# VH-VL binders against Prefoldin subunit 4 (PFD4): the designs that were tried, part 14

Target 1, 129 residues: Prefoldin subunit 4 (PFD4), of Arabidopsis thaliana (Mouse-ear cress) (q9m4b5)
Amino acid sequence: MQQQGSKSGSEMEVTWEDQQNINIFSRLNNRVHDLDDDIKSAKEKCENLEDAGNELILADEEMVRFQIGEVFAHVPRDDVETKIEEMKEATCKSLEKLEQEKESIVTQMAALKKVLYAKFKDSINLEED
Key: E = the ipSAE of ESMFold2; O = the ipSAE of OpenDDE; V2 = 0.75 times the mean of E and O plus 0.25 times the DockQ between their complexes.

## First folded at step 4 (VH-VL)

Design c14 (from t4 with heavy chain S31T K99R; framework fv_tislelizumab)
Fold by ESMFold2-Fast, scan of step 4:
Parts: C-alpha cells; sequence; structure tokens
Structure c14 (fold): chain C 129 residues (1-129), chain A 117 residues (1-117), chain B 107 residues (1-107)
C-alpha cells in the first residue's frame, strides 16, 4: 500500500475516511494471502486423496495399507474407499467456502480501489503483494 | 474416461437465441464446475460463464444480460443460452471443466456457431 | 476486469532451443495463472496451473514461473510437436480472462 498526492492545503488531501479505506484494503489484502495458503493446502490435500484413491484401485488385496501423509493403517479395502470419498467431499466443500470468501474479499478490494482511484487516480499505488 | 461434448445448431439467425448443450461422461457434473468459453474465427479465447455444482452461476459482465447457463444433473448435461445474437457471436463454443483453481483440465472438441441471415 | 497481456505476439525458435513466453496481469494475482496450448482445429490443452504446477502427462520441458503480475512459460528444448498458440489465463477472480495468445513457430 503506497499513497501519494496527500498534501496539506491541496485539493487531493487525504481524509480520515480515505485512511480507513486504505487500512481496510490492507487488512483484506493480508486476508486474501492467508486464503491463498489455505487454498494451496486444500489443493494439495485433494491431490493426495486422489493419489491414494488411485493406488487403492491398483491394489488387489482385501486388506490394504492405507497412508495419507504420515498415517499408516491396515484396513479392509471397502472401508478405505469410503473414507477417501468422504474426505474428498469434505475437501471440495471446504474449497468452495474458501472460494466464496476469496471472491467476497476480491470484490470488496475492487470497490475500495474504485473509490480511492476515483479521488487520487494515478497518485495512489495500492500494494497487493 | 472423461469426455465433454458440445452440440447445437451450426447456424443461428440474427436476433434469435443460441442454444448449446454440453454432454459430460466419465464423471458427475455435481462434482466439478463447468465453464463455457468461446473463440471467434482467428481470434483468442473469451470466457462466457460458469455453473457451480450447486447450480449457482457467474457470467462475463459483457454478456450477462443475454446469457443463461443451466444444468440437468440427471442427464449429466450443461446448457448455454445466448439471446439476441449478432454476427459478433460467431465463434467456436467450448465447454470445459474446472475443480476451482485447477485450470480447465478437460475441454469439449468445440462446436462452431455461425450467426447469419 | 483483469487484463492479461502476452509478449511476444509471435515467436520463432529453432528445434532444441529454449522458448520463453511472457504474461503480465493488470493487477496482482498471486499464483492464479494457467497456461494452455492450442493446435489448429483442436481445443486448448491445459499445460500448467497455479503458475508452476505441470499437469500430468505434460512433458517436463514445459515449466511455468512467476508471481504477482509477471509470469513466464518456458519450453527448455523445442520439439516439432510444440508448434502451437499458447495462452495464459488468470484464475484469480471472475470474469476469468485470457491473454491474447503467442504463436510459436519453428525458425
Amino acid sequence: as target 1 above (129 residues)
Amino acid sequence: QVQLQESGPGLVKPSETLSLTCTVSGYSISTYYVHWIRQPPGKGLEWIGVIYYSGNTNYNPSLKSRVTISKDTSKNQVSLKLSSVTAADTAVYYCARDRLYYGFDYWGQGTTVTVSS
Amino acid sequence: DIVMTQSPDSLAVSLGERATINCKSSQSISSYVAWYQQKPGQPPKLLINWASTRESGVPDRFSGSGYGTDFTLTISSLQAEDVAVYYCQQDYSYPRTFGQGTKLEIK
């Protein structure tokens, strides 16, 4: 977040409300980066679950070794298939909720940028990273 | 095996409604997002819209007043309707799947739509 | 809307040489970029998602990099089958938008 064109006695003075909008933008930008990490983690979990499911399909034993991350168990194949599908469904629902929050934040940030750029135009450079 | 296949009329008259269907096999449309993307002759790709597994939709603002995307889960099909077509709507229309932030990993072969009188 | 701009519009590279395609977004989009390859008469094919994650079955000569506003697709050693138009796409917000495309040809 960088602001320019704030001068006492000039037409492009920064008001208290402008500063609050800038502060809100900064907090939203920090949250969207936290969400990026959450999305990446959820994506990796989906990939691990898909890999586990594929390995299970290739296995021809009734009792299989089940591993996701650092966890090991020797369980009936049907039970493992059910658990993997349940975890995939939960991860997909989690990912959709993360997307909804991200889109809400991105929309709010766009609205704040519109307000700030309408007043300051190219005199303000909102730092998004 | 995952497959998406577009179908619809190849020729549509100006001012009419374009109606296309995407038939999906190899997975359920209830587990993925389905997008529509088009490509005018000799030009680049334009995103039209998406339908979520919930049935909610999001459309390109430039097309929002004219576009409707819907689905029939029992037939595993997604439909695109674009009203009041003009020559500018002449393009190859694709449907594609997305698992949200995974990119469009499977595309239909595309169906050519020509808008002419 | 987020505007995606590719450079160059066209590129000719000799077989076995490195090809580099650039993509710039009008605002920061973190790592939400995908790259596609399109050959004449075919739909686009996903090569890379999440800026640098290569899709299964895509040769390892294809790699992606970048963060924020500047992204690059690299083909380390051009093969004849790589002749195509390449598109970048932002996956950050709706509407999704594509670059204008880069046509890659053999020199």
Scores: ipSAE 0.190, ipTM 0.727, lowest interface PAE 3.9, mean pLDDT 84

Design c15 (from t4 with light chain S28D R54L S93T; framework fv_tislelizumab)
Fold by ESMFold2-Fast, scan of step 4:
Structure c15 (fold): chain C 129 residues (1-129), chain A 117 residues (1-117), chain B 107 residues (1-107)
Amino acid sequence: as target 1 above (129 residues)
Amino acid sequence: QVQLQESGPGLVKPSETLSLTCTVSGYSISSYYVHWIRQPPGKGLEWIGVIYYSGNTNYNPSLKSRVTISKDTSKNQVSLKLSSVTAADTAVYYCARDKLYYGFDYWGQGTTVTVSS
Amino acid sequence: DIVMTQSPDSLAVSLGERATINCKSSQDISSYVAWYQQKPGQPPKLLINWASTLESGVPDRFSGSGYGTDFTLTISSLQAEDVAVYYCQQDYTYPRTFGQGTKLEIK
């Protein structure tokens, strides 16, 4: 026999605002996951460009093989150095914007979790899927 | 070789402003975030703040009203100023570099600051 | 602010035995945990980031695990040079916060 025990719990009223908050949380959670990947990629690129720039300064070669993505080119060293500096500045500065966006989203998610967990406790799962 | 080196006065009087410099070599501070972390004698680690590529900053809320972090890219240096110091600000101060998927992969050796009359 | 709590505060383990240090966050931080080793008079040294990624040059007797709110640092076979204070740290949001530290000693 199935035990009926104590009251099985309250069927909490899910309001329109609650559903909107759940939907917003899900959207933000997906965005933060995407941002983490973007931040990692941008940081890796920024570090690689710094390394490439430093290595180029020490090289004696007049012409160098340059790769961006899967494109190869054979260009003058001075042109490559300028291009690396431009890409480094653009990529490294864009990291700040990505991290600011993540910080904003994480703050919003924390606020939404507090509201939703206070109302629903264990009856809701707001973690990554 | 990547190196971070903190420098500044070892002794600061109460109510004065503490000023420290982190000198970076082996990479450009334009390509990495630089953080300041401190450690009071015999105690744990406290994050102070960070300076981003643009020169924008983020500070620990507990210190925000007293902290300024700035940088000079031409000298490859990051500076920390902490105003209105008290004995509670006595600590070893570190500067450190951010890493992919985070964590601080390179630290300075630390500079000891004592706040005393 | 995210609070990081370590246990135990101190631990004594015999040479060659397994040491385990725990770290708990006050909220879900996914995998954004780093572990550091600090010896007297030295800055902290990064051992592990992203919960379980071993830093280059760190001996493979060190490992990290966990997700969400509960994390562990394990030293599979303790060596004399492992005597240190160990710290966990969250990288999930600002301000960055550290655990209080666990002092590891040889028994």
Scores: ipSAE 0.013, ipTM 0.623, lowest interface PAE 7.8, mean pLDDT 83

Design c16 (framework fv_tislelizumab)
Fold by ESMFold2-Fast, scan of step 4:
Structure c16 (fold): chain C 129 residues (1-129), chain A 118 residues (1-118), chain B 107 residues (1-107)
Amino acid sequence: as target 1 above (129 residues)
Amino acid sequence: QVQLQESGPGLVKPSETLSLTCTVSGYSISSYYVHWIRQPPGKGLEWIGVIYYSGNTNYNPSLKSRVTISKDTSKNQVSLKLSSVTAADTAVYYCARDKLYYSGFDYWGQGTTVTVSS
Amino acid sequence: DIVMTQSPDSLAVSLGERATINCKSSQSISSYVAWYQQKPGQPPKLLINWASTRESGVPDRFSGSGYGTDFTLTISSLQAEDVAVYYCQQDYSYPRTFGQGTKLEIK
């Protein structure tokens, strides 16, 4: 009938759900790095197309010089306007989509960090490098 | 619940214009991109085009001269018109929602079968 | 246009065995790949986005991997309900393009 001291320490085990959250965080972190490269590329293309469109507005000629990336042509103005608008919508909306995806992922990563750090505290390290 | 449903005539004569409607429920097309995809019998998937929430469009270059996609936000409907049809345009036609912020299309209509025949 | 090439065109796998389907892009597309399952008479169903992120409700036996130009869809233990045609799709640039499809059958 001897008394025992109180148990000390609590065991924090990694559950299947915790493993999934860690895996998701890793995938999201990799996606953010990919998105940064894609955003930079899309932004440059979108800005180039906006500049081309603005220059076309100032042009008073029925035939214009047209360059997209490394392609150069002399094309009727109406055809160029249509092509620039199509490419601009595609590229600038792709940029907008990529930026929205990054915001969503950053928000998800913040939520996952909060959950994981609340449980594991300093015993887990989630880096965005 | 989110639902997309295609409708239109099942039979179209060669040289005529195919007109299809996608009726959307459970969300507003003002907040999403909507795509059209088709699948000929026994073949794979071919992307036709997209309409953005802005109303601007982007079309597959192989179909661009014949395709028009439009929408009526008040009716929550997206429409596809394909001109000068031939037997090669015989397919099941789908509309699908862009999974914004992510890759791929997360909700698809059941598909509508279009046969081009005299 | 970005060309997506799947291999094999058809695959027969025994119940409970692993099935692997490959998808190769003609240029680097980062992780902008989605995978779809299509059963006869049904529209395609999105299984995986961002190359490796499983859609809600999709069984955990399905997994995706890859980056750049080479992507893989894996079914770790085939079930009868998994008989379908599987498609990869790039969401990197317009026009959006699909692989030609892989028909999965029980051996």
Scores: ipSAE 0.006, ipTM 0.524, lowest interface PAE 13.5, mean pLDDT 82

Design c3 (from t4 with heavy chain V50Y; framework fv_tislelizumab; at its last look DockQ between E and O 0.01; V2 from the best seeds 0.00; counts 0 for: pae E 10.0 > 2, placed apart)
Fold by ESMFold2, look of step 5:
Structure c3 (fold): chain C 129 residues (1-129), chain A 117 residues (1-117), chain B 107 residues (1-107)
Amino acid sequence: as target 1 above (129 residues)
Amino acid sequence: QVQLQESGPGLVKPSETLSLTCTVSGYSISSYYVHWIRQPPGKGLEWIGYIYYSGNTNYNPSLKSRVTISKDTSKNQVSLKLSSVTAADTAVYYCARDKLYYGFDYWGQGTTVTVSS
Amino acid sequence: DIVMTQSPDSLAVSLGERATINCKSSQSISSYVAWYQQKPGQPPKLLINWASTRESGVPDRFSGSGYGTDFTLTISSLQAEDVAVYYCQQDYSYPRTFGQGTKLEIK
């Protein structure tokens, strides 16, 4: 995030509280970017697990080769399907936590943006370029 | 496999409460957000609100004082209540699944509600 | 509330030609834009999420782009089945808001 100067900036002194709010906004914005990356990654993992489950459903074999850590084992198809569903559920719960954190942060940023724009108008830019 | 179906009365009198039910099949509502969106005749889409598996709700500020969204997990159903309706509440009402912050990937077919004497 | 403004409100494009629909948000929303297609008597259908990611089963002729405040849905080589109203939607914050819609007609 980048702060832009203003022609009226000399009449308005940035208080310590204003600087803290700007700093908090910047930290939250960076956290949202990190969360966006994590959310995208988790979403891709969930999609990959769904694709794997669909491929397993299409396979006509009762025993399949399945990787457990660094070890492969032949495992009943139903057990692999159950494991994939467990992994999807775990990923979905993790994604839910990330989404809830992001919504909370976005709400806090909106509140800060409202306060800072009301005070500084064009002398500050809280939007991404 | 995922299906959502809205149900409820098609005609509601002014000042009364509109009540709709969304019946979900093909997944548990305990894993996703369920949203309500409406579309007045010949107009665009307006988000009404959601309910999450935890029971947390969020409502459009424009409707917040009149809207309640609730769930019945045992029946896999989500309900919408909108009180004190007027002609402005005439619309097609949809329930929809949230694709975990990536838009609404499944929509019900919609149910038309007309507010008229 | 974040206002989503689409342009144009309607357009007519010949079969096989490119259609371009623009959507502008009233504030930066990163890539949190979804695009929907709605045909008469049907619910909206999700086409694009995260500004540019095609939903499963959406033909390659649909593409999305943009970041920040300015977003575009492009439909190349229009087909007869593409006659619909198209909506953009921000999913950056609540309330979720939609553009007013763009009616696409084929001559």
Scores: ipSAE 0.006, ipTM 0.605, lowest interface PAE 10.0, mean pLDDT 82
Fold by OpenDDE, look of step 5:
Structure c3 (fold): chain C 129 residues (1-129), chain A 117 residues (1-117), chain B 107 residues (1-107)
Amino acid sequence: as target 1 above (129 residues)
Amino acid sequence: QVQLQESGPGLVKPSETLSLTCTVSGYSISSYYVHWIRQPPGKGLEWIGYIYYSGNTNYNPSLKSRVTISKDTSKNQVSLKLSSVTAADTAVYYCARDKLYYGFDYWGQGTTVTVSS
Amino acid sequence: DIVMTQSPDSLAVSLGERATINCKSSQSISSYVAWYQQKPGQPPKLLINWASTRESGVPDRFSGSGYGTDFTLTISSLQAEDVAVYYCQQDYSYPRTFGQGTKLEIK
């Protein structure tokens, strides 16, 4: 977001409130980028867990190797299956929350855009390249 | 230092619900399985069940209909409820930690529960 | 349920002699057996895990062996402090089950 303040002839006084709105918009925009990364990561994790679950279903062993923290242990397959499902559920819930937050932020940004463009018109650019 | 400690009433009437709490210190209950095991006087050990990281549970089929295990992460405590108790439920009750690599490596001191009218 | 059967129920061994406790499972459970020591008024204490590894602080005279259905706890040289009840436990499936216990005494 390059604020090219082209001061066209009518010196529109930038108020403190205007500056605050611009700053808030910038912060929200940065947060959206962070959320995009987090959402991507969460999706990837969800997919990996799903794949792991599928592989486990194909396994014939009653005891499987599973990592707990920094330790590899032999664990009943049923326990691992349960763990994978729990992790999947947690990850999916987290993903949902992230998406909701993003939606909220995008909505806020849209509102700010309306206000800022109404005042500054072509003298401000809030669009991402 | 890892420590588990059982607490609850030492006396329960027949048909009532036995309620015990396992207070854990030195580690998070979210990091390891917590099991309940009991031992009737002069007898061997009976596994009751465990609670998983997420709160999911697994119970001994012989007790499944009467057992509920839960946890409070904020207090780092695990609870056991056993309904419709009889004299056969008189025992020392233990909570124990399981890392799934080692056996039950840490145990509470146990709490004695007597079922009597 | 997997049944764990210990033998003998009681054992008297002289100081300095070898003590051997056996445990049989009702089905093959690979190597997934743990051994515990319990003294009067105390909870069970883990001695040997399923990997036949001694827990920290357990003397070298304790050892576990076995695979499939037959397992053994051995105390190479019995000491006075080893008087206790010993339990085997299967870590193969749920419900977890224990042997009935072996009482070890000094002869």
Scores: ipSAE 0.018, ipTM 0.631, lowest interface PAE 5.9, mean pLDDT 89
Fold by ESMFold2-Fast, scan of step 4:
Structure c3 (fold): chain C 129 residues (1-129), chain A 117 residues (1-117), chain B 107 residues (1-107)
Amino acid sequence: as target 1 above (129 residues)
Amino acid sequence: QVQLQESGPGLVKPSETLSLTCTVSGYSISSYYVHWIRQPPGKGLEWIGYIYYSGNTNYNPSLKSRVTISKDTSKNQVSLKLSSVTAADTAVYYCARDKLYYGFDYWGQGTTVTVSS
Amino acid sequence: DIVMTQSPDSLAVSLGERATINCKSSQSISSYVAWYQQKPGQPPKLLINWASTRESGVPDRFSGSGYGTDFTLTISSLQAEDVAVYYCQQDYSYPRTFGQGTKLEIK
């Protein structure tokens, strides 16, 4: 047989769109692993801050007062508690944003997998690790 | 002390709407996801859905057409409504807390719901 | 939906011996696995989250391991109080799904 610039009809054909979908899947898979690391870090930080806050509450603590002349000043021990609470709220809340991004990516990957599987069936292997 | 407590009718008739309430104490429902999970007699666990402080909800696709989860922040309560019930909806219903990706760290004791005429 | 499959469905282990429960996911889920213990008439109790992070107050004989699709819960030295049904759960995507459960009994 001779070819006049056309491909053999007997060969499996991957279109430009198919290749783009495979490439997008690969990029999304890499991004979800990055998000997994971010989620793990945020969880650990949130847990550590919660533990620190609980230990502070359980400690036998009173506001530390010291005298400056005739006036009592408060040592900023409450500042530590406030700072821990603020950091905890910020870190724990960041998990919500990470979840939103992860859910979007996972949904896109599932859609791409269905499209690619429908066309290629068992002839493709979309690596998820 | 953190506590979740489910309440609702023990018996619901087929085709009616099941209504359950989860009362939360020891923390604000505005800071955590509250999930509903059920367990049919002698069977495993099935996730139903959640609600978050923002009012965001997410439902198991198998139940989505029949499920509504809502909250009353002033009472610190979360409610589950499941419409058009059948015998297959007979289960112990739990509410549970999740900080997102921490697993369900606190559970209510569960409330038994029997769908029967 | 992600399917979680546990093995075995039931096992009997002698007191003081190691009990091992396996959990497989239908797709890769990184470390998004939690393990629960459920005793008759009680709600499930969280033992482990993030595949291997032990919940506060859970005895150190309980440990979790795994990544991707294969996960294991190990009880290193079985005690009588450990008789229960154990469930794995994926925390990767919605809907959240549980394994079918493994019933642990004393041999």
Scores: ipSAE 0.308, ipTM 0.749, lowest interface PAE 3.2, mean pLDDT 83
ESMFold2 (binder alone), look of step 5: mean pLDDT 92; pTM 0.945

Design c6 (from t4 with heavy chain L100I; framework fv_tislelizumab; at its last look DockQ between E and O 0.02; V2 from the best seeds 0.00; counts 0 for: pae E 14.7 > 2, placed apart)
Fold by OpenDDE, look of step 5:
Structure c6 (fold): chain C 129 residues (1-129), chain A 117 residues (1-117), chain B 107 residues (1-107)
Amino acid sequence: as target 1 above (129 residues)
Amino acid sequence: QVQLQESGPGLVKPSETLSLTCTVSGYSISSYYVHWIRQPPGKGLEWIGVIYYSGNTNYNPSLKSRVTISKDTSKNQVSLKLSSVTAADTAVYYCARDKIYYGFDYWGQGTTVTVSS
Amino acid sequence: DIVMTQSPDSLAVSLGERATINCKSSQSISSYVAWYQQKPGQPPKLLINWASTRESGVPDRFSGSGYGTDFTLTISSLQAEDVAVYYCQQDYSYPRTFGQGTKLEIK
């Protein structure tokens, strides 16, 4: 966000509300970036769990080697299946929530843009490079 | 700040249904499993059941026939119902958050329920 | 159901000394054990999860170990604030089950 001080002689008074809106926009924009990273991570985890589940289905061993994070353990196949399903559910739900939050924030940002551009016109840039 | 808070009647008559509510703040109940655990006076902890993101539930087999757990996502609340109560159901009841195999990391303060005529 | 058995039922340890609490499961549960601390009038507090990781704010004097059927909670140097009842809990399968608890006191 670059405030280009247009030298045009009409001293547009920046109100407290205007400044607050700008600040809110900035915060929301930063949050969107964070959410993008989190969404990417959650998607990857969801896919990995799905793949793991698929591999488990193909396995015929009663006891399987299962990895969670940095931990390896031998666990009954049925228990691993349950674990993977629970983890998948959790991860996918988390992903859904992240996406919903992003959508909400983007909507709010759009509203703020409309207000800010209406007042400041070309003297403000709210677009990302 | 994450907070869970149990609420409901502190006194229930025998054969009636115990109803409790867990009000959650600081996070969405859709992001974590919520469990119910109880503790009789001077005794250990007994797991009652859990509600998943999907709304599916899992109950302790010893209580399965009497227990119902549900949730209201709009209110961010989880409910517990225990039917046909007896003196053996007298306990402090807790709701707790679960990080899927990472333990119960947040607990309510608990609510005392006494079953008495 | 998986039965969790703690030992001892009660333990008295001097300040600054090591406290050790054991937990045995009725079957192999890999590493899926959590430990809780409960003080009078309070809910249980998670100390260590199944990955043997301490929760935020838990002092480093607390540690968990074990695999299969035998698990241990260790307090390397007992402090006055550590007086409480401790519980092990299995996260391996449903129903979740707890040990009967170990009361830890200062000697």
Scores: ipSAE 0.000, ipTM 0.588, lowest interface PAE 11.3, mean pLDDT 88
Fold by ESMFold2, look of step 5:
Structure c6 (fold): chain C 129 residues (1-129), chain A 117 residues (1-117), chain B 107 residues (1-107)
Amino acid sequence: as target 1 above (129 residues)
Amino acid sequence: QVQLQESGPGLVKPSETLSLTCTVSGYSISSYYVHWIRQPPGKGLEWIGVIYYSGNTNYNPSLKSRVTISKDTSKNQVSLKLSSVTAADTAVYYCARDKIYYGFDYWGQGTTVTVSS
Amino acid sequence: DIVMTQSPDSLAVSLGERATINCKSSQSISSYVAWYQQKPGQPPKLLINWASTRESGVPDRFSGSGYGTDFTLTISSLQAEDVAVYYCQQDYSYPRTFGQGTKLEIK
């Protein structure tokens, strides 16, 4: 089924291609929201690990208090340094991947916005609250 | 290949000490912490504790007066001792690998311990 | 101790349909949640860490989401081999604590 497009007026026809682009935009928008949550969590974790590592470098003691969740334990400083670096590497690599995916999706959404707004003008709203 | 394997007696009498060993292959216990977790028959999972690189430990408060976790790095083994056992300590006991904040990615097959007269 | 509460306790879902399991923590734990699958006579198997990161070898029909106190495990198209008990676990603090489990069956 095909419909002829119109460039004027508020009752422009929506083609199959237009509907596919709208559906793709919706899927990408949902993914961006999920990514933003994941990125926020990973960034906070990475920042906390960087801060913990910096505080550990300033400590001179062989045994340090290390918070493992809600409890503190006396842990050798070398063990804590090693664990923090392992967690930083994993978390920062994960963050990098998430940010790369988001950039790709935002680029795709921007291209779809240009096409859809050029055709539908004020008849469509692709912006968030 | 990473493997953890629990071993120890399957039957322990009340008031005695349960003693288990986790033998690790495929990686060094100096690189990842080993935890103990247990599961009573038909019930959920209960974390028992962990041993750090230094030999210091962190135990579940519900068990800490009765539990001792230790390690032998030359044998790549982690041991669990639970004293003064009762029927409530009947469970499958697991050892598991953890990189703090990333869950338990490898588990042993578990060993069933029954506390019975 | 941080209490992890799963819902529902049991769930029956038709093959090929979507299954959703919820887990709520008694306090904010950021993204420090792991999900496990356990079949009878087997140890738990890690599926998801860090709330949403799939472990290597876990099918992409499994996904996790959530932040703070509310977390979800979703199976997008249920397969016969997915019949198991599923557990969430917080790894924010010690003692590590698990949800009570959700038994997933085929309807």
Scores: ipSAE 0.000, ipTM 0.515, lowest interface PAE 14.7, mean pLDDT 82
Fold by ESMFold2-Fast, scan of step 4:
Structure c6 (fold): chain C 129 residues (1-129), chain A 117 residues (1-117), chain B 107 residues (1-107)
Amino acid sequence: as target 1 above (129 residues)
Amino acid sequence: QVQLQESGPGLVKPSETLSLTCTVSGYSISSYYVHWIRQPPGKGLEWIGVIYYSGNTNYNPSLKSRVTISKDTSKNQVSLKLSSVTAADTAVYYCARDKIYYGFDYWGQGTTVTVSS
Amino acid sequence: DIVMTQSPDSLAVSLGERATINCKSSQSISSYVAWYQQKPGQPPKLLINWASTRESGVPDRFSGSGYGTDFTLTISSLQAEDVAVYYCQQDYSYPRTFGQGTKLEIK
């Protein structure tokens, strides 16, 4: 994002509303970058849980090894399957919520760009890093 | 073993509604997004829409007034309906899986739809 | 809508040589790019997601790079089976959009 430094005599004026829109755009742009990291992390977690669940289907043991932190335990397969399924559902729902929030933000940013570029054209640059 | 399979009529008359089904095996559609993409003969790929885990949908704005995507989780099937078809809707129609931002990692083989009288 | 533009439209490369396909987005999309390979009569096949993450089973001669608006798919040593149309796709925002495709042929 480039901000025009005010120069007396310019034909284009930055109004209070324009400044609000610029500020909102900047805030949303920062949030979408934060969401990118959150999305990547949630995506990896969802994939790992799916893989773990699939591996349990292939085991023929009544008891399976389960790790939480640095602790390993022998746990009934059904208990581990239930826990993994619950964690997977929660993580995938979390990922969907992050995706919906990002889509909302991106849509708002697109609307703000149209308003700002309609007035300022190439005298303002709303770049997403 | 993941498999998606499209099915539906190969020929549809202009002004009618196109109905396609995507049958999924090897995983539950409750845990994945399912998208519909089409490809007119000799042309590139056009995204049609998606159905989310929740059952909510999002459609390409150019098709939004004519498209409905739905799913039946008990049958592990996703359906596409496209109303008021014209010759411009002639294409191969694909369904595809998305883990959300993973890209479309599995596609059906595609079903050819010709709109002709 | 985000417009994805590929270059070149067609490319001829000799066996064993490097092939490079470019993709530009009309706005910054971070790393939200996937690349697909499509052979005649087949559905597209995912090669790369997240701009540079290679899909399991895809040969390591395929690599992706880029961030923001400029993305590249590279085949380091072209094989005969790589003859196909290649598509980039953004998954940054809805609607999802594809590039127009690049036809890769043997020189």
Scores: ipSAE 0.371, ipTM 0.763, lowest interface PAE 2.6, mean pLDDT 85
ESMFold2 (binder alone), look of step 5: mean pLDDT 92; pTM 0.946

